# Ledger of designs, part 222: VH-VL binders against Large ribosomal subunit protein uL10m (mRpL10)

Target 1, 224 residues: Large ribosomal subunit protein uL10m (mRpL10), of Drosophila melanogaster (Fruit fly) (q9vpl3)
Amino acid sequence: RGKINIQRPKAPHYERARVVAVTQPKYPELPKAKSCFKTRAERTQQQQENPYNEIIAREVRNWLDHSRLVAFFHLSSITADDIFRVRVQLHKQNLHLKSYGSKIIEQAVKNTRYEAIVPLFHSNHCIVFSPDPEKTAALLRIVRRVPQMVLLGGIVEETMLSRNQLVAYAQMPGLHAVQAQLVQTLSQAPGHLIQQLQAHQNSFVQVLDVHAKNQMNEETPKST

## First folded at step 14 (VH-VL)

Design ha112 (from ha1 with light chain N33S; framework fv_anetumab)
Fold by ESMFold2-Fast, scan of step 14:
Structure ha112 (fold): chain C 224 residues (1-224), chain A 119 residues (1-119), chain B 111 residues (1-111)
Amino acid sequence: as target 1 above (224 residues)
Amino acid sequence: QVELVQSGAEVKKPGESLKISCKGSGYSFTDYWIGWVRQAPGKGLEWMGIIYPGDSDTRYSPSFQGQVTISADKSISTAYLQWSSLKASDTAMYYCARSFLYWGDFDYWGQGTLVTVSS
Amino acid sequence: DIALTQPASVSGSPGQSITISCTGTSSDIGGYSYVHWYQQHPGKAPKLMIYDVSNRPSGVSNRFSGSKSGNTASLTISGLQAEDEADYYCSSYTSYSDPFVFGGGTKLTVL
């Protein structure tokens, strides 16, 4: 048995921390090939009123810069234990589930090519990052069995993809499939991509609205 | 093409050690959990524990914690279940099965290893 | 150890439909859609028949269907055949510390 005995559960918070320490690999250090220059936002940090938000925004930008796969999700109500379970499973595949406030996301992507994603984060959300785009298939296979997570879209090899394009990409192993998806996405207007991502989010809201209306109808007496 | 092949039947005396195996083939062994399920003679299925071979993350059922050790060798796509000291109550059929998700279904099962412990 | 309740036995004739129930609590069957059904013939390993309440794996007959209402999941077998005679086990996710719990099993007899 190891130094940390994961077979003896303790208080819930201790058990969770122990699982993270044993089951998840140590968070890797930033690649040496990472850009050495500072972004415009980083150079103006001293002028901001909230330095802590700027530090977290920098972390988000680092994830975006060093991930070849980024997937955006709407996140429905989920318990801490259930999201932890999902996070551990994703981490097994080098997929890193993160949650950041919409204001932090906006600060992170301001004056970058990813600024168009900001509207996706005006409701409850989470993001999955990975350095390995081949893990897209594994990501979707895991998340398909987590009803609280609804795929909105993503970024693969610095190219923004709609939900349908990301799903199609997951089904195509190899460099030729990647090239085809990149060409397809690059030919689309930014407004069209944003519309596709927002349409998926709006469709989810409409499904909830229909469910609520059906629930109300079930309360009314039915003719017999 | 997915297959889980378990080691052969064992006949042991109380107090002896034992290690049985489960070899996976036809899939990426390190991308699936391997669970161990016990079935005592004439009784139902009992989950014992589960291991993720990619990092050897192991979880045990509360009923079996401290009674067995689960391990895996990813270089030969094999998972193991072992006892340091067998008891007569360990007599049972032991199955290994794979699951893609920690909370998921066991979609492929080994053929089973019968362990008989008697004096 | 088992936490899910199944009837010990059910019986049917060829061509009939039967249903096997699996009852848990709000923290397992009632709280999640992670209910699975396994078929076991005498002397053989279990075989997955249904996963996530109602989904069939490739190669499983469409005569097998699953459903869930509240704290009870059900396996329905239509057009009963002699080869369906087996033990059936349900399973549910419960918690991170105890992710798998099985029912006691149901012996299906085809008369």
Scores: ipSAE 0.801, ipTM 0.914, lowest interface PAE 0.7, mean pLDDT 82

Design ha113 (from ha1 with light chain N33Y; framework fv_anetumab)
Fold by ESMFold2-Fast, scan of step 14:
Structure ha113 (fold): chain C 224 residues (1-224), chain A 119 residues (1-119), chain B 111 residues (1-111)
Amino acid sequence: as target 1 above (224 residues)
Amino acid sequence: QVELVQSGAEVKKPGESLKISCKGSGYSFTDYWIGWVRQAPGKGLEWMGIIYPGDSDTRYSPSFQGQVTISADKSISTAYLQWSSLKASDTAMYYCARSFLYWGDFDYWGQGTLVTVSS
Amino acid sequence: DIALTQPASVSGSPGQSITISCTGTSSDIGGYYYVHWYQQHPGKAPKLMIYDVSNRPSGVSNRFSGSKSGNTASLTISGLQAEDEADYYCSSYTSYSDPFVFGGGTKLTVL
């Protein structure tokens, strides 16, 4: 599907529930692995473009091309231990939480169909990838219990969806045909969607306030 | 209908081995954690450990690490709690319960397995 | 003893309101909104009554409510009924290495 031609013959198998381990990484690399990567890449100083950025940009593009579900989140301050438990829980559902710098994302999606997502990454962010779009419901069920992660929007079956459209998609039955019909019905122009997603990101403080107020309202339910 | 069904009551002597079971039905067994909770006679609830049946990822309470073994067989939707050598202090009611999240609530519980260990 | 402190017993009359406290530290109750409450009748398995501080599962009476202030979580039962007589346990998330800790339990007596 993407720039790596050799991956194309395996795309249908890669998107199946059971894929071979060598075609799909089981665990994301720990932060310490990146420091070892930088040590091996000492030669990056020889060129203006920095080959390290190109390698990681290719990794990001590969994730985008081989994932049928991509969800974008604003990430509030969270400890390393807390993000680790969230990452492990997501991995149980074949959901892969990744974080990349804004510059590397820009390089990865430049001149591709994904270029419209760049404005979402102006502040602290993370992305969840999955080859299985049926995992959208599991993703939202997990993330609703992680207040530091705020859903901005995503891509399902190569279609850009807003936060509300992703929530609607998650509520559909597990029949792929029905879910495909919903994606087709809910799809919008990318420019308008990105504007809407940026507005949601800028309203993060309001989202936290609404969440706190909703919790207070639930603590004072009316007994009839 | 979600249900967790545990094995029947056991009466054992100190030093004997024991393995009790918890069978899940009515849901995707491999998508939920199974926790084990102990309750000594007349005492409160104590968390012992938790397992994710999909990959057998297991964590133990510091108080029970090395004292028991937790396992699961996803082909028959069953989790297990076992002792290599029982002590009189192991006399208790043992509950299994499911949780969707590692840090979450136990929304469905088994009926409990009473284990009595006496000389 | 476990990390969370509950009163051993509380009592109330039918139709009245009672509150059960659950006190921990800044690393458990104070640090997270992952506090849950369980009801246990004699000879029966526990039943989830409240999750994430204040949320009720489907089928739980709206007479049950939860809240949290600082390092203390509270379960409040309004309009007390005889069937509410049971043991109540709180629990909280603490850390990745110790994700579940229970309170000592509170016996509720409906007079």
Scores: ipSAE 0.798, ipTM 0.910, lowest interface PAE 0.7, mean pLDDT 82

Design ha114 (from ha1 with light chain Y34F; framework fv_anetumab)
Fold by ESMFold2-Fast, scan of step 14:
Order: structure tokens, then C-alpha cells, then sequence
Structure ha114 (fold): chain C 224 residues (1-224), chain A 119 residues (1-119), chain B 111 residues (1-111)
């Protein structure tokens, strides 16, 4: 809880991403964004169009560099109307759903800090980007009601988190700074999270989680 | 904590204009959709339309498209339903209700606004 | 005039179990798990009882349960009590261009 641990280099990166997000159009339906749609990828053999692959790979790197929240999902079969519904709902929370081919993602992240994500994309997948890590709770609340999207993991404040760690992050209340501290705690040792919850920041959430969990267990429909 | 408070009952004549309100409190108003549901006397529920106050994205039921206008003022956490020209067939109870998702449930409802249109 | 089909009325005695059906098409109830049930007492606003086929909101009795089979969703009320006497409405998502449809409603009478 010292000043040194609070003032990690990730704070300057976060502020830069925030400035970039503020200067971006409210409605980012630009031609460049549309060129990244899955439909286009399905119609072309991207491996035979290397210049196109590099352009899209650069776009993926740009999203990764300017997003404080990145979530990775397995995507089961879904209609165009249904994915559009989900995309619109996510966009209202400044959450940007993107689909890229596995080869494009590998090309984008090769020789970068993000290379470890490549194994997540062996099957159909999609990625949600946001400049605002406080939207993690909203993201999970939305996708919980989209059975075709299965959370695999993510990156918050440049820290790779497993599915369970990302869920834990989403359930903690507080200001952005408190949530950033939690990400650092989750990236270190699980024991430190327990101490933090017992101290004060998350004790109320723990009580609420137990209460909500007990109510959900009571209300779980068990129809015969 | 969470509540939706609607404007009071209205008695109008055919041809008159009307605007009724639904004020949300106890939650982030711009993070939820507000739907409008009509119930004619002794009849069932019928969905009229929905609005997202954060960007004023509005969708209408095909039965009500062009017959009413839905709007919201996020600065005062209030949604509106309005008619340019009322008909006797507009006599009904009008409910507002919130939903987190466009395809979701209405988890909190206003108390209702009774609108009576008679000559 | 398209609405989900519900029986106009259903009745039961205290302590019994009753089931209310809600029938649609493959484009609504059959195509999605976005079926919701609302309870309405006379002169009052509707109250959410079940969402997404079978989930209960906080504060709703476990006597209320929901299920779906094909194009038909069902609301079951066990241990029927006098306060359960109300109108019950189902609703379903259909499409982005026409996202909601309600059932005609079922009047539950507790004898």
C-alpha cells in the first residue's frame, strides 16, 4: 500500500489512453473499422493478401496499445442480427467488439508483450476493447446474457488476467485508482488480495457477494 | 433506492397534445434503457417503444411508430412520451420501466400515468 | 395483433401447483432464451417475476419457477397462496427491429 507500489509506470500509459479516447469520435463507424469485420475476412484468403494483413495487424496493435481493457472471448455460432444487437449494446458502454483472424492476431502480437494471447485464438473468437477499465463490470454483465460469447481472459492496465481474475476485478467496487491497485495485487500473489479484502476496500463487496450468492442459490430454478 | 416516478393523471380532449414524464432515481440513468408500455382499460400490456438516455437511441413498436414520440433529458434523469394529437383510443394506463439490456427484462416499473381522452 | 399465446385464465386452490403456458414461434420463444414473466395485481404496476426463461430476481419467492420447451415457455407457481391471485404476462425478444412481444395475459384465480 506504499506510494512506490501505487505509482507504477502503467499510470502514465493509462492517462495517455484516456486522452486518446476523449479525442476519438463518439460514433467510430469509420471505413477503417468496417474493413475489420469478420464477413470480409471470411470472403478473402488473408494469407494470400499480405499487405492487407499488415494493415489490419497494425490496427489490432493500435487497439491493444490504446485500450486499458481488452477481453478475449470464444464465439459460438451467432446470426448477423444477434451479433449486431450485442455490438450496439456494448458500444453504449464504450466497449468495442472486434473480430480478427487468428493469423492476423499472431502477426499483430508477435515479438510484443502480448504474444502470450495467441493460444486463445485457435477457434472462433472475438475481442472487446475499451479505453475505460471501469467498464469491466458492465462488459461482464452484458456478455453473461450472450450465451454464444464465452470469456477466456483479458488484459487490464497492461496486466494479463485469467477468466477468474477478470471476474474478480469486475466484482470489486471503487474508484479507478482502487481498481488499478487491485489489478497489481491480482498480478502478484493471491494472498495479497485476501489481505486487501479483509483490510477495508473490498470487505463490503465480500459481504454483498455472499448475500447475493445466497439469494441466487435460493432462487435458482430447480423445476422437475 | 431505485425508483421510477411518473407524472400525474391527465384528462384531455381529442386533438390536444400531451407529454408525460418518467423520472429515474437511485441508479445511473444513462446506463439503462427506458421502455414505455401501454395498457388499455381491461386489456393486456403492449410495448410502445424504448430509449437509451445516454445517446437518445430510440426504437418504436411497429404499432406505435409515427403515433408517439419518445425522448429523454439525461440532465434531469427524465424520459418522456408525447402525442401531437390525442385520440379517444389513446385512453390507457401508461407505464415506464427500465432495462439494462435491449433484449432484457424490465426490472423496475413506474407507478403508471392514467391518460383519459374523451370528448 | 401478433402476441404470444397464453390461456385467458387459470385457477387453483391454496397449496396446489399451477402452470401458465406462453406459446410463440421459432423466431421468438423457440429462437432465444430471452423470455420474461411479469405479475400484475389490480390497479398496480407489473412486477418482474422471472427473467431469461428461469431466473428469479432478488426478492421473488422460490415458489415461482420458469422453463421452456421448443416454442412454449411455462411459469409454474407451487404452494399457491392468496396473494398470487393476479394477472401474469410473458414477454419475449424477437428481433433487433421488433425487440418485444407480450403475451395476452393470464388471470390467476386462487379459490
Amino acid sequence: as target 1 above (224 residues)
Amino acid sequence: QVELVQSGAEVKKPGESLKISCKGSGYSFTDYWIGWVRQAPGKGLEWMGIIYPGDSDTRYSPSFQGQVTISADKSISTAYLQWSSLKASDTAMYYCARSFLYWGDFDYWGQGTLVTVSS
Amino acid sequence: DIALTQPASVSGSPGQSITISCTGTSSDIGGYNFVHWYQQHPGKAPKLMIYDVSNRPSGVSNRFSGSKSGNTASLTISGLQAEDEADYYCSSYTSYSDPFVFGGGTKLTVL
Scores: ipSAE 0.783, ipTM 0.901, lowest interface PAE 0.8, mean pLDDT 81

Design ha115 (from ha1 with light chain Y34W; framework fv_anetumab)
Fold by ESMFold2-Fast, scan of step 14:
Structure ha115 (fold): chain C 224 residues (1-224), chain A 119 residues (1-119), chain B 111 residues (1-111)
Amino acid sequence: as target 1 above (224 residues)
Amino acid sequence: QVELVQSGAEVKKPGESLKISCKGSGYSFTDYWIGWVRQAPGKGLEWMGIIYPGDSDTRYSPSFQGQVTISADKSISTAYLQWSSLKASDTAMYYCARSFLYWGDFDYWGQGTLVTVSS
Amino acid sequence: DIALTQPASVSGSPGQSITISCTGTSSDIGGYNWVHWYQQHPGKAPKLMIYDVSNRPSGVSNRFSGSKSGNTASLTISGLQAEDEADYYCSSYTSYSDPFVFGGGTKLTVL
């Protein structure tokens, strides 16, 4: 501490301060989430108008439009190292594992032919894309040994398939063998297909839970 | 009819080079990993390394990194295990085995190649 | 000590049940369900007996079963037969850089 300087410059008198304040340019107020409550509609609209999300949504639409195989999965808790391992194995079969936020998926598929898939993404999820539909069998063979990934359904050659239909498709030797089933599936009401996909997810999770509890029994029965 | 057929037994002297083979048949060779497993006389199984023939992605056990070279020729469905300079301690049975998954089981095994290194 | 721990030997009589343990850490057996068991007869290649803790490949007798508790996996052979006499090896996934580690092996003697 030094000696206190008694001679301080005088502050400008009130009238000068007023003139300066009135003539200053107006700037946007800094964002303060707590200073004013927004309605749910305003919050929702603000989220939808985020330009960063639109860039990622365009990437998702590009994957959907250029992939002949798209598979949807529920994803349970998994470490970064474990998902990386799965991603590398899938990539060797030309299968591309992607994870996007639910809001980005919704934004990506809104007003498109894919809008019917939105309900599948209300919980934790991931998507596998491939330009090669012949890799469906390889995909299912890999994923059945990854308990954190539960198949919900997919799109093959632009046709929505339930989990059971996708499994059946994987067992067929050629595309022409399943064309009638694909045509039938394409004619289904979108809401009913999505309900079936969600029901199969719940059934599969239940089967997986029972399987985990009964580890001493033969777990893969021979198909008939 | 899945089968892995390995090359015949080898008798070598220390310092010599060697390349043994494992030929897959009855399946899509490029869709499976090929692992190499060593078994010294009277000892247990030791994983040496693994290769994905489709892109030649190769991983080695820490104990065998730099000691051997693993390769594959997908045009003839054959994987290889190679030494630049053999040591007497390389005397062992060498098995190849296939795995669909990088973290998976070895469901089919070759018959084994006995390598004897002695002066 | 990097390898999975198995007893060196186990013995039993025909018709008896025996269990072979395989002990690792929380980063291998405890962390994953990718535990596999192999049978090896003298002079022969190993044969897969159990995959993913408890699953049997086609052609493997239902006398062979697998289980896991914490960091220990177990192979149980019921109704022991003379042809079961062999060496048994467990294996587990451990990491991306070292995906296959084997146990030291257990010699099963049927007397």
Scores: ipSAE 0.657, ipTM 0.834, lowest interface PAE 1.4, mean pLDDT 81

Design ha116 (from ha1 with light chain D52E; framework fv_anetumab)
Fold by ESMFold2-Fast, scan of step 14:
Structure ha116 (fold): chain C 224 residues (1-224), chain A 119 residues (1-119), chain B 111 residues (1-111)
Amino acid sequence: as target 1 above (224 residues)
Amino acid sequence: QVELVQSGAEVKKPGESLKISCKGSGYSFTDYWIGWVRQAPGKGLEWMGIIYPGDSDTRYSPSFQGQVTISADKSISTAYLQWSSLKASDTAMYYCARSFLYWGDFDYWGQGTLVTVSS
Amino acid sequence: DIALTQPASVSGSPGQSITISCTGTSSDIGGYNYVHWYQQHPGKAPKLMIYEVSNRPSGVSNRFSGSKSGNTASLTISGLQAEDEADYYCSSYTSYSDPFVFGGGTKLTVL
């Protein structure tokens, strides 16, 4: 089997070589004071971002544009072997697990319809993409058995859904018409959705905090 | 109504080849792993290997790597376990069982295929 | 190659409670909550009784319960009945290259 890590869209070799050339460090020699002035001027003109970040941001936009299902997760500490196991299982269902830095996600969605998702990525996160929204049920069935992944919400057919709305969508009959109607019905308030997703993150942190305290083997067990 | 139906008992001589089957019904066959578990007479359960019929991704237990071949035909919802040359030590009950996750539980089991290898 | 450690046999009388232990390492039972228990009657296929440490499939009596502490998982059967007489096997996830390891099995006798 090939390398499963190569599931992301590939950049052309030519573009990768160009990025390497642009990011190559320069080591100027300063024999005179006037050479120091030019180096200082170059440092003053540092408003430009790393070109590699824009290439990855374009990759993220391509995933968002070509995926009819996007699910957002909080990701707790997990080993490389365990995340690989989960990635392979998800891939069997045409579900593609990706991780990107928060700044890259912000750059990818800035000035787009998806800009509202940025607050979800201020903590450790991962995203699952699929061209097939019918795989939502399979996705939830897999991740419920991965305690390190906590569903925050998602996007189905370009409509933002909270965790509860996405769970409801997964329980629908396998009819596109019924699913489209559910998505339309549930998508009433984008601001409310973002607040619900943030509230779910806070609730999860609280649950983990309580659970960790109860599991420290020196406290009286507390029923929940 | 989920069901796994295995082929009938086999009596073979050492050196002969054998292929036994496990047919799934009542569920999406390509969405579940099929594991093979061996039980020698009077002994416990031993995992042999597992296959994902959707893409034929197959993994073997280190103890059975190279001793058997696992395959599947998704067009007829059937998984197979095959020996090129049987040994007397292959005498055992062989079970197939399905799992939704690679690391998961086996929720439905076949009835078992008894393989007896003697001269 | 390595099997999880179970007692070879356990016995009890009708109405009593019994517990079967399953001991592994920090890389299987201690590292994951992927511990499953199977019941096997003579001449029959195994049946899933408990999955992921403590969960019961539909149709399994609430007399069966599971737990885990450190590297040891336990299956407890309360209100013991004659039909509970069977072999019980634990299993655990271990690694991607060798995902399943079974215990040696415990024969439960109901006297």
Scores: ipSAE 0.779, ipTM 0.901, lowest interface PAE 0.8, mean pLDDT 82

Design ha117 (from ha1 with light chain V53N; framework fv_anetumab)
Fold by ESMFold2-Fast, scan of step 14:
Structure ha117 (fold): chain C 224 residues (1-224), chain A 119 residues (1-119), chain B 111 residues (1-111)
Amino acid sequence: as target 1 above (224 residues)
Amino acid sequence: QVELVQSGAEVKKPGESLKISCKGSGYSFTDYWIGWVRQAPGKGLEWMGIIYPGDSDTRYSPSFQGQVTISADKSISTAYLQWSSLKASDTAMYYCARSFLYWGDFDYWGQGTLVTVSS
Amino acid sequence: DIALTQPASVSGSPGQSITISCTGTSSDIGGYNYVHWYQQHPGKAPKLMIYDNSNRPSGVSNRFSGSKSGNTASLTISGLQAEDEADYYCSSYTSYSDPFVFGGGTKLTVL
């Protein structure tokens, strides 16, 4: 259609522009300084009162409430194409990779049993959710081949687990009841778990080094 | 024991259709990608495409998009590679191989299916 | 279609060490740590020898090692044996739309 837009045919844009030009009040350049910017205080107040953040926080709470497996990761710089391939691979195992701002996570977990996870999100991060805790082994097998993602810890059956405890859980074959009992046994020192997860977050370089070594030394499963 | 078993050698004329198979055993078939790799006589390896049997998500090499169809039947742990109309240039050894990751290594390979297309 | 660059052939004597190079670009070998090496004996299917640049699958001799520097990956075979005589192929991840690219292959002769 050349000059005619199918969505907006016969619009006499030239004539309407002319009419608007003569009827529109002409404002001096001074208003662009006052109208384009909010003060810092006004922006801070708007952010604190933003209902959009509460909608996303509700989404996060919904994921936490309906997931029997939640894993927390430090996320190093990664391209959109690379995170997309990882997200697709995880999704095939019913593992859902999500990224949320630290403020939204704080709002989501405030006054809940999960409030202790907030310190994990002071750096760049992502979270993997699943309704199926048996997928922990698949999750770790995928992520060890993604050097940008470093496991910090997680929640299994509503119980906080350190990185090492999640690895131990992933290695358990057998009945769900046996795995649930192991989770309870592994989680007997609650104060230590938060400290260990914070230490992993604070020493990300050391954690990345360990992860890189595990990535390079991953063994193919012995099936034959 | 992990094994990929491919269908037997085929001798065809140009214009004929063909479907070859790759059956996985000894592992969870729906948890691994199955890739197809072509090797023309005396030539190197060429990736053709890959399928995830669990949901039939299929990706093709740009060189083979529209030339072949890859499919899988998870109920019998079998992947397929199909031509609607064969060409003499399709003469090659065809391998299937499994990969846990979309971007990963092929850790187990089928024995190969030789396809010969001649008039 | 541009494949990864490998020498057509390499040769060595029993007990020696040889190295096979695999050269790509910054968007494949240079951009990722996903270089894999396959060994193929005549009339046989390929066998995975090295994955993710330098890792050996269980059952692969420690005589085989991998490394990467910039846009070039290398497979090194030490203590060369007659059974090592085969074709060797490298591969690398490139992109989501075309995840695998193979090298042209290198024929290793043990004399």
Scores: ipSAE 0.796, ipTM 0.909, lowest interface PAE 0.7, mean pLDDT 82

Design ha118 (from ha1 with light chain V53D; framework fv_anetumab)
Fold by ESMFold2-Fast, scan of step 14:
Structure ha118 (fold): chain C 224 residues (1-224), chain A 119 residues (1-119), chain B 111 residues (1-111)
Amino acid sequence: as target 1 above (224 residues)
Amino acid sequence: QVELVQSGAEVKKPGESLKISCKGSGYSFTDYWIGWVRQAPGKGLEWMGIIYPGDSDTRYSPSFQGQVTISADKSISTAYLQWSSLKASDTAMYYCARSFLYWGDFDYWGQGTLVTVSS
Amino acid sequence: DIALTQPASVSGSPGQSITISCTGTSSDIGGYNYVHWYQQHPGKAPKLMIYDDSNRPSGVSNRFSGSKSGNTASLTISGLQAEDEADYYCSSYTSYSDPFVFGGGTKLTVL
């Protein structure tokens, strides 16, 4: 299969389906007797369950590969209507809230640079993706007012960040400072990629630490 | 320096059309919802509807759906509230206010537009 | 439409503390942490005083505080001053299709 454009907005279609679902019951509640009425189609779907999981896993990998901002959240009990409200608000800022099963996430990130995120998904969770890392501040401004979503950490410009580091990143004067630091690190010795990538991590952490200290000082102005 | 500036007071006759405006300045207009709130003389606040100027996503209070039209022009950072045919019962102060969240607080308000509809 | 319930009026003397209540249901005030309070002086636009039950915007005096218990939210004004004399409105989120409901308003008189 080729590349899929999963970042294409589907909000209007999804919103229409949600409005219909709110006003009318879609499905009758009927007892399931799958073994008694097993059809060829049902057998085919059972056999295709693993291929379907791989398709969704590829969708997750596509989101990870095309998103410069990824944030991971624990998701407490929340109604379908409330998560829809949050999803719509996030979509306004080019932030895409997705929920995937833990097995699908594990399958998606196995043998990738993102494998370290697997432990975050042992309980109820959701992920927010964006191609625009400048939206980190908007993301945190929105989700701080959604008590059911608890930030666990994220990935910004392929760099794994803890919750505190991501919060500090959001408070920086702009993404340009971080990008300039990364460019400076890369330009020092282009031939030594592995060591430069490690230096990127260390330099980024140092920049975040400096900015976090500056933001804390600016957030607590002296009164009188 | 965040400001919402509304158009001036209007005096109209029943059956006339009217369009009032709310211009935002000092912030990113397309990143905030604009709500419209009505206040009849001597009465309390009543929410009419809300619009997201970035994509013109609009929601109306059930009481005002079909009675008014809310729109926005993001090129001039202006939201609008419009009546096709005014009634005497439309006499009220009309406020616009911004909210970052659809379910959030209105942190900045326009000064209000007084609309008087009389024969 | 159904509005949140506020007392029509409250009164206090300078330096006193007063509390204004706002009562709704489990589907609005009781269901969410999204109660907001607005102050309105005669002939002026409302001003946000409290958001999300208990948070103060920058520039609002610390004499104003918000709280919530069950289906009732409260605005408390300590060290009452003459300029606090105004109408106070509560609001709450309710649903996606009808996100805002306001209280009927409370006239605060500083005697």
Scores: ipSAE 0.805, ipTM 0.911, lowest interface PAE 0.7, mean pLDDT 81

